# VH-VL binders against q8ixk2r445to577, part 4

Target 1, 133 residues: q8ixk2r445to577
Amino acid sequence: FFGMLQNKGLTDYCFDYNPPDENQIVGHQVILYLCHGMGQNQFFEYTSQKEIRYNTHQPEGCIAVEAGMDTLIMHLCEETAPENQKFILQEDGSLFHEQSKKCVQAARKESSDSFVPLLRDCTNSDHQKWFFK

## First folded at step 6 (VH-VL)

Design f63
Fold by OpenDDE, fold request of step 11:
Structure f63 (fold): chain C 133 residues (1-133), chain A 120 residues (1-120), chain B 107 residues (1-107)
Amino acid sequence: as target 1 above (133 residues)
Amino acid sequence: EVTLKESGPALVKPTQTLTLTCTFSGFSLSTYGMGVGWIRQPPGKALEWLANIYWNDEKYYNPSLKNRLTISKDTSKNQVVLTMTNMDPVDTATYYCARLYYGDYYFDYWGQGTMVTVSS
Amino acid sequence: DIQMTQSPSSLSASVGDRVTITCRASQDISKYLAWYQQKPGKAPKLLIYDASELQSGVPSRFSGSGSGTDYTLTISSLQPEDFATYYCQQYYSWPYTFGGGTKVEIK
């Protein structure tokens, strides 16, 4: 699967990554932004290694969850996907992080106009449902 | 078991400052993501959100009342304190404290509420 | 601020009836909507979150649905303990706001 990764509940919002430096893409948080299909910031690939890969740049980035965190951070992809980069995109649309055993949920930052994907206990909420478009 | 309980004066005079304390158990504000909020309800009327405080001491206030509200926490005592200045009879209401989680801004556990009457 | 409009403000029903309460937001709130039940002299109790997720311990006769600006709380078969006032709350946008409430009374 590849393309824009869109949330079912938070309508018209997609995974979005805008590194401050195009030559240094790791270490920043993945956010949610209105789906626009422009540029390369909203193009992701779900791979056979269970990665969510940001492959529009070289070297390629892979979404990871750092220890003790609930945010999605861009790391470099590795030949063998590390445990903290493994996600299961299930048939029902839930995006499950294997290591934390939590699901990715679309959430708003309080008092802001920004939305972010966060790890939360798994529910049947449409805010935890994702699909490629 | 999660519990919350509000305490403070039942009667406040106009222009005075209201101080309410929320004492809770079954969870801690040292836990990542935990928050406590205050909501009030005038007699026979709807609910109004007042303020939230989180484990990391981030604070949020209803903009319409922000200049009158101060929220603080004592994690070691499992307490959250709300102060509201320049009280007016229109502020007469039942005041609730309730638990919420960062990113999930609904309230899953509530105190029983404490009635506050503002009168001369 | 987002305004939440509940309808009806009150209704009368009998035990066993299907009851539907609606909540309309002044703008799209993308299912960031909760429902509460409040009995006289008691604190609100969370019933539904994220528009349709049933809170743990809440009877299955309660259900929530909706999207965009329009949401509904349904009680499939009203029980004696369900006579109360119900409130919706949006948490899409800060500050979070509640509906005006719907009182469900015995017919």
Scores: ipSAE 0.910, ipTM 0.956, lowest interface PAE 0.5, mean pLDDT 96
Fold by ESMFold2, look of step 6:
Structure f63 (fold): chain C 133 residues (1-133), chain A 120 residues (1-120), chain B 107 residues (1-107)
Amino acid sequence: as target 1 above (133 residues)
Amino acid sequence: EVTLKESGPALVKPTQTLTLTCTFSGFSLSTYGMGVGWIRQPPGKALEWLANIYWNDEKYYNPSLKNRLTISKDTSKNQVVLTMTNMDPVDTATYYCARLYYGDYYFDYWGQGTMVTVSS
Amino acid sequence: DIQMTQSPSSLSASVGDRVTITCRASQDISKYLAWYQQKPGKAPKLLIYDASELQSGVPSRFSGSGSGTDYTLTISSLQPEDFATYYCQQYYSWPYTFGGGTKVEIK
């Protein structure tokens, strides 16, 4: 799948990546922002290796979660996808992170206008359902 | 078994400062994402959120009361303390502490509550 | 601040009745809504989160639904232990706010 990765429960919000330094795309957090489709910040590919790939820039970035953390951050993609970069987009729309055994959920940063994707225990919540558009 | 319990004075006079302590067990504020919040309920009225504190010592206050509230924690003692200045009779309420997880701003375990009366 | 309006403010019902209470937000809260049950002299108990997700240990006769500004809590067959006041809470934006409550009384 390729396009904007949208949340079912938090309507009209998409994965968004806008690193402060265009030449260093690694290590910054993925956010959720109103879907607009302008520029390249909201276009991702779900690959056969179960990566969520930010491939509109070189070098290509892949979304990862570091061990013990719950935030989605950008890493460099690798020839064989590392375990911390593998997500299963299931038929019910859940986005399962294999290494942690948790699901991606849309959540607001406390007392902020910003939303972010975070890992949480898997539920049937629409905030844990995602689709490409 | 997750438990929380509020402690503090049952009666304060107008203008005094209220200090409430939440002592909890069955979880720790050293756990990534864990938080404790305070909510109050005037007799016969709706609940009002006051403040949250998280494992990383981030603190968030209801804007309508921000200048009056201070929240702090002692992770090693499993305690959270709320201080509210310049108490007024309208602040008469049952005060609850409750657990939440960052990102999920609803409260899954609550203390029994402590009634605080503000009167001359 | 987002205002949460509950309806009705009170109702009388019998054991076995289907009870529906509503919560309306002053703006879209995108299903960031919880329901609590509170019995007299007791702390609130979480029933539902994310508008429709049942909290662990809560009986399946409780269900939640809704989207946008309009949300409902349904008790499919009222039991003696369900006589209580029910509150909704939004956590779409801060400050987090609660509804005024719906008191479910024994008929």
Scores: ipSAE 0.673, ipTM 0.895, lowest interface PAE 1.7, mean pLDDT 91
Fold by ESMFold2, fold request of step 11:
Structure f63 (fold): chain C 133 residues (1-133), chain A 120 residues (1-120), chain B 107 residues (1-107)
Amino acid sequence: as target 1 above (133 residues)
Amino acid sequence: EVTLKESGPALVKPTQTLTLTCTFSGFSLSTYGMGVGWIRQPPGKALEWLANIYWNDEKYYNPSLKNRLTISKDTSKNQVVLTMTNMDPVDTATYYCARLYYGDYYFDYWGQGTMVTVSS
Amino acid sequence: DIQMTQSPSSLSASVGDRVTITCRASQDISKYLAWYQQKPGKAPKLLIYDASELQSGVPSRFSGSGSGTDYTLTISSLQPEDFATYYCQQYYSWPYTFGGGTKVEIK
């Protein structure tokens, strides 16, 4: 799949990546932002290796969750996808992170007005449902 | 099983500082994502959120009370402490501590509450 | 701050009745809404989170629905232990705010 990854419960919000330095795309948090489709910050590819790739720029980034964390952080993609970069977009819309066995949920970052995707125990909440546009 | 219990003075004089301690068991603030919040309820009135503290020592306060509130934790004792300065009779309420998880800003386990009366 | 307005402020009902309580937010809260039950002299008890998700251990006669600014709590068949005050709470943004409550009384 390629496109904007939208949240069902937090309507009109999409995965967004806007690193402060386009030459250093690693290590920053993925956010949720109002879907607009302008520029390249909201387009991601879901690959056969179960990666969520930020590949409208070079170098390509792959979304990861580091061990013991719950935030989605950009890493460089690798030839064989590491376990912490593997997500399953299930038929019911849940986005399952294989290594942690948790689901991606839309939540407000308490220190700001920003919404972010976070790992949580899987539920049927619409905040854990995602789809590509 | 998860339990929380509030302790502190039942009576406080106007202008004094209130200190409340929440002692809990069945979970730890060393656990990633875990938090404890404080909520109060004046007699016969609605609930009002006061403050949250999380496992990573991040602290958040109701803006209307920010300059009067301080929250802290002692993870080894399973305790959270709330301090509220310059108490006024309008602050008379039952004070609750409750558990939450970061990102899920609702409270799944509550203490029994402690009634604090502010009067001369 | 997001104001939460509950209606009605009170209602009378009989055991077995279907009860509906509404909560309106002053702006879109995108289903970041919880419902609590509170009995006199007791702490609130979480019933529903994310507008419609039932908390573990809560009877299935409780359900939540709604989106945007308008949300409802429904009790499908009122039981004697359900006579209480019910509060909604938004957590779309801080400060987190509660509704004024709906008291459900014995008819």
Scores: ipSAE 0.728, ipTM 0.910, lowest interface PAE 1.3, mean pLDDT 92
Fold by OpenDDE, fold request of step 11:
Structure f63 (fold): chain C 133 residues (1-133), chain A 120 residues (1-120), chain B 107 residues (1-107)
Amino acid sequence: as target 1 above (133 residues)
Amino acid sequence: EVTLKESGPALVKPTQTLTLTCTFSGFSLSTYGMGVGWIRQPPGKALEWLANIYWNDEKYYNPSLKNRLTISKDTSKNQVVLTMTNMDPVDTATYYCARLYYGDYYFDYWGQGTMVTVSS
Amino acid sequence: DIQMTQSPSSLSASVGDRVTITCRASQDISKYLAWYQQKPGKAPKLLIYDASELQSGVPSRFSGSGSGTDYTLTISSLQPEDFATYYCQQYYSWPYTFGGGTKVEIK
């Protein structure tokens, strides 16, 4: 699967990554932004290694969850996907992070107009449902 | 078991400052993501959110009351304190503290509330 | 601020009845909506979050639905302990706001 990764509950919002330097893409947080399909910022690929890959830039980035954190951070992809970069996109649209045993949820940042994907306990909430388009 | 309990004066005079304390158990504000909020309810009326504080000491206030509100925490005592200045009879209400989680801004556990009457 | 309008403000029903309460937001809140139950002299109790997720321990006769600006709380078969006031709350936008409440009374 590839393309824009859109949230079901938070309609019209997609995974978005826009690093300040195209030659240094790691270390920043993946956010949610209005789906626009423009440029390279909202194009992701779900791979056979269970990665959410940001492959529009070189070197390629893969979404990871760092120890003790609930945010999605861009790391470099590796030949063998590390455990903290493995996600399961299930048939029901849930995006499950294997290592943390949590699901990716669209969340609002308080006192902000911004939204971010965060790891939360898995529910049947549409805020935890995702689909490629 | 998660519990919260509000404490403070039942009667406040106009123009005085209200200080309320929320003492909780079953969770800690040292835990990543944990938050405590204050909500009030005038007699026979709807609920109004006042302020939130989180584990990382981030604070948020209702804009309509922001200049009158201060929220703080003592993690070691499992306490959150709310102060509200220049109290007016219109501020008469039951004041609740409740637990929330950062990113999930609904309140899953509430104290029983403390009634505060503002009167001369 | 986002205004939450509940309807009706009150209703009378009998045990066993299907009860539906509506909450309308002044703008799209993308299912960031919670429902609470409050009995006299007691604190609100969380029933539903994210518009349709049942809080742990809440009876299955309670359900939530809706999207955009319009949301509903449904009690499939009203029980004696369900007579109370119900409130909706949006947490899409700061500051978070509550509806005016719906009192469910005995017919």
Scores: ipSAE 0.907, ipTM 0.955, lowest interface PAE 0.5, mean pLDDT 96
Fold by ESMFold2, fold request of step 11:
Structure f63 (fold): chain C 133 residues (1-133), chain A 120 residues (1-120), chain B 107 residues (1-107)
Amino acid sequence: as target 1 above (133 residues)
Amino acid sequence: EVTLKESGPALVKPTQTLTLTCTFSGFSLSTYGMGVGWIRQPPGKALEWLANIYWNDEKYYNPSLKNRLTISKDTSKNQVVLTMTNMDPVDTATYYCARLYYGDYYFDYWGQGTMVTVSS
Amino acid sequence: DIQMTQSPSSLSASVGDRVTITCRASQDISKYLAWYQQKPGKAPKLLIYDASELQSGVPSRFSGSGSGTDYTLTISSLQPEDFATYYCQQYYSWPYTFGGGTKVEIK
């Protein structure tokens, strides 16, 4: 799958990556932003290795969650996907993080205009459902 | 079993500072994502959110009250403290503490509440 | 601030009745909506979160629905323990705000 990864419950919001230094794409948090398709910030690839890649830039970035954390952070992709970079996009739209056994949920960052994807215990909430467009 | 309990004065005079303590059990603010909030309810009226504090010591306040509120925690004692300055009779309410998780800004477990009357 | 308007403000019903109460937000809240039950002298109890997700331990006769600005709590067959006041709460943006309540009374 390649395109904009959208949230079902928070309509018209997409995964977005906008690092403050365009020459250094690792180490920053993935956010949710209104889907627009302009520039390169909202295009991701879901790979056969279960990665979510930011591959409109070289070197390619892969979304990861560090052990014990809930936030989605950009790491460099590796030849074999590390466990913390593996997500299952299930048929019901849930986005399951294998290592943590949690699902990706759309949530507002407290007292901010920003929404972020965040790991939470899996539910049937539309805020935990995602699709590519 | 998750429980929360509010404690503090039942009567406060106008202009005084209210200090309320939430003591809880069955969860810890050392747990990633865990938080405690304060909500009040004037007699016969709707609930009003006051403040949240999270495991990482981040604190958030209702903008209409931000200059009057201070929230803090003592994780080792399972306590959260709310301080509200310059009390006025319109602040008469039942005050609740309640549990939430960061990102899920609704409250799944509530204390029984403590009634605070502000009167001369 | 997002205003939450509940309808009706009160209603009378009999055990076994289907009860529907509504909550309207002053703007789109994208299903960031919870429902609480409160009995006199007691704290609120969470029933529904994310507009339609049932809190664990809550009977299945409670259900939630809606999107955008309009949300509904339904009790499919009213029980004696369900006579209470019901509140909605939005958490789309801060400050988090509550509806004025709907009191469900025995008929």
Scores: ipSAE 0.730, ipTM 0.913, lowest interface PAE 1.3, mean pLDDT 92

Design f63
Fold by OpenDDE, look of step 10:
Structure f63 (fold): chain C 133 residues (1-133), chain A 120 residues (1-120), chain B 107 residues (1-107)
Amino acid sequence: as target 1 above (133 residues)
Amino acid sequence: EVTLKESGPALVKPTQTLTLTCTFSGFSLSTYGMGVGWIRQPPGKALEWLANIYWNDEKYYNPSLKNRLTISKDTSKNQVVLTMTNMDPVDTATYYCARLYYGDYYFDYWGQGTMVTVSS
Amino acid sequence: DIQMTQSPSSLSASVGDRVTITCRASQDISKYLAWYQQKPGKAPKLLIYDASELQSGVPSRFSGSGSGTDYTLTISSLQPEDFATYYCQQYYSWPYTFGGGTKVEIK
């Protein structure tokens, strides 16, 4: 699966990654933004290694969850996907993080008018449903 | 078991400052993501959100009342304090504190509320 | 600010009745909507979050639905303990705002 990763509940919002330095793509947080399909910021790939890959840059980035955190951070992809980079996109649309055993939820960023994907306990909320478009 | 309880004066004179304390148990504001908010309800009227404070000391206020409100926490005492300046009879209401989680801005546990009357 | 309009403001119903309460937002709130129950002299109690998710411990006769600007709380079979005032709340945008409430009274 590849393309824009869109949320079901938060209508018309997609995964978005826009690092401040195109030559240093790791270490920043993945956010949600209105789906526009322009450029490289909203193109992701779900791989057979269970990665959410940002492959528009070299080296390629993979979404990871750091210890103790609930935010999605871009790391470098590895030959063998580390445990903190493994996600299961289930048939019901839930995006499950294997290591934390939590689901990715579209949430409002309180300090701004933006939204972010956060790890939360898994529910049947449409805010935890995702699909590639 | 999560519990919250509001405390403070039942009567405040106009122009005075109201200080309310929320004492809670069953959770901690040292826990990542935890927050406490204040909501008030005038007699027979709807609910109005006032302010939130989180584990990382982030604070948010209702813009209509922001200049009058100050929220703070004492994590060691499991307490959150709300101050509201220049009280007016229109501020007469039951004041509630409630728990919320950062990113999930609904309130899942509430205190019983404390009635505050503003009168000369 | 996002305005939340509840309808009706009050209704009378009997035990066993199906009750539906509506909440309309002034703009799309993308299911960031919660429902609360409040009994006289008591604090509000969370029933539903994210428009349709039942809070733990809440009876299954309560359900929430809706999208965009229009949302509904349904009690499939009204019980004696369900006579109360119900409020909706949006948490899509600052400041968080509540509906005016719907009082469910005994017929």
Scores: ipSAE 0.876, ipTM 0.948, lowest interface PAE 0.6, mean pLDDT 95
Fold by ESMFold2, look of step 10:
Structure f63 (fold): chain C 133 residues (1-133), chain A 120 residues (1-120), chain B 107 residues (1-107)
Amino acid sequence: as target 1 above (133 residues)
Amino acid sequence: EVTLKESGPALVKPTQTLTLTCTFSGFSLSTYGMGVGWIRQPPGKALEWLANIYWNDEKYYNPSLKNRLTISKDTSKNQVVLTMTNMDPVDTATYYCARLYYGDYYFDYWGQGTMVTVSS
Amino acid sequence: DIQMTQSPSSLSASVGDRVTITCRASQDISKYLAWYQQKPGKAPKLLIYDASELQSGVPSRFSGSGSGTDYTLTISSLQPEDFATYYCQQYYSWPYTFGGGTKVEIK
């Protein structure tokens, strides 16, 4: 799958990656932003290795969650996907992180107007449902 | 079993500072993502959110009251403290502490509440 | 601040009745909505989160629905222990705000 990864419950919001330095794509948090499809910030690929790739440049970025954390951070993709970069996009739309056994949820970052994807215990909430458009 | 309990004075004079302590068990603020918030309810009226504090010591206040509120925690004692300055009779309410997780800004376990009356 | 308006303010119903309580937000809150039950002299108890997710330990006769600005709490078959005041709360935007409550009185 390739395109904008949109949340069902938080309507018209998509995964978005806009690192502060275009030459430094690693180590920043993925956010949710109004879907617009302009530029390169909202296009992601879901691969056969269960990666969510940000592939606007080489080397490509892959979304990861570091041990003990719940935030989605950009890492470099590797030839074989590390465990912390593996997500299962289920038929019901849930986005399951295999290593942590948690689901990706749309949540507001407190004290701001920003939304972010976070790992939480899996539920049937529409905030945990995702689809490519 | 998750429990929370509020303690503090039942009566405060106008202009004084209110200090409330929430003591809890069955969870810890050392757990990633965990938080405790304060909510008040004037007699017969709706609930009003006051402040949240999280495991990482981040603190958030209702903007309408931010200049009057201070929240702090002692993780080792499982306690959260709320201080509210310049009390007024309009602040008469039952004060609750409650548990939440960062990102999920609803409260799944509540203390029994403590009634605070502000009068001369 | 997002204002939450509950309707009705009060209602009377018989055991076994289907009860529907409405909560309207002053703007789209994208299902960031919780419902609480508060019995006289007690603290609120969480019933529903994310508009439709039932909290653990809450009877299945409670359900939530809605989107955008309009949300409902439904009790499919009212029981004597459901006499209470019900509050909605939005957590779409800071500060988090509560509705004015709906008092359910059993006839």
Scores: ipSAE 0.728, ipTM 0.906, lowest interface PAE 1.4, mean pLDDT 92
Fold by OpenDDE, look of step 6:
Structure f63 (fold): chain C 133 residues (1-133), chain A 120 residues (1-120), chain B 107 residues (1-107)
Amino acid sequence: as target 1 above (133 residues)
Amino acid sequence: EVTLKESGPALVKPTQTLTLTCTFSGFSLSTYGMGVGWIRQPPGKALEWLANIYWNDEKYYNPSLKNRLTISKDTSKNQVVLTMTNMDPVDTATYYCARLYYGDYYFDYWGQGTMVTVSS
Amino acid sequence: DIQMTQSPSSLSASVGDRVTITCRASQDISKYLAWYQQKPGKAPKLLIYDASELQSGVPSRFSGSGSGTDYTLTISSLQPEDFATYYCQQYYSWPYTFGGGTKVEIK
C-alpha cells in the first residue's frame, strides 16, 4: 500500500511529513495535514516489513515510536525493521503499533490548529481508522 | 478509582478573586499526557469550559476569560488550583474540575462540583 | 468559536421509548464530539466520545452517530434512570464548547 494515508474520522487529513532539511529527514514528528497530494510530504508506503516508509528521499525514512513517547517520529529505515518501527494496518483500518500495543489516533494539538497522529489505547474510533488513497 | 473534588468558598463578593482547588486521586499529573480541566455551569444553564493544565505544566484558557483565569498544579499534592479575578454575579455557577488526556479533549471523570455564588 | 446547537431543548418520554437527541455544530467537527449525561445536583457523566464510542460502563442502549456538523445521541429503550439532561461537546477546535442541553423528562 502506498500514497496518502488518510484518516477516516478526521475528514480530509493525511499523514504529512515536512523535514526542514531534505538531506536530513530524520528526527522530526509526523503530523496530519489536509490531504492535497502535492509534493512529497504526504506520500507514504506500508511495506511487507510492517514499516511506514517515507521513501521520497534517500536514505529512506521509517516512522518510529521512541521509548516513552506517543508521537510518531521519522527515523532511518534499517535493513531489518526494528521493533519500534513495526505497524500493522488491519483490515478494519486500525493502525496498530506492535511494540506499544497501541493504535495510531488522529488527535488535535491544543496549542495550535494542527493535528497529529498519536498512540492511544485501541478503540473502534474512526479517528483510529486509516486508509491509503 | 479516579476521583476529583472541588473546594473553595461558596460565596464571593463582586470584584473579589475566586480561588478553587481540585484535589484528585487515582491518577497523577506526573503521568505523561494527563491533564485536569475546569468547567462551570450557571444554574439552569449549559456548561462552559474554563481552563486546562497538563503534566508538563502547559496551560490553556478560554479566550473569553483568559485575562481573569490562572491555573496551576501541585503534583505532589494531587491538586490543581484555579483563580478567577474580578468576580461578578454573572460568574455565579457550579464549578467542576475534571480529568482529561492530552490529545483527547473530553472529560472522562468529573468532580461533584462546588457552587459559587457571587453576591454583595 | 464553534457553536453547538442541541435539539430539542426538552422532551417528554416514557420508559421504553426510543429517544433521539440532535447536536449540530456550526462547522465540521470531524467526529470530535462527546455526549454527557447530567442528573439534577450531579456532575456530568461521559457517555460517548469520538461521536460513537461508548464510554466504559455505559449501557449499550446509548449510542452515538453522525459526522460533519450533525450528530445524534440515541437511547434505544429509555429506562427510569435515563431521565436527565444531556449535553454534547465538541473538541475539534479550541475553545471547546458545549451544547445547550436537552432535558429528557417523564411523560
Scores: ipSAE 0.860, ipTM 0.943, lowest interface PAE 0.6, mean pLDDT 95

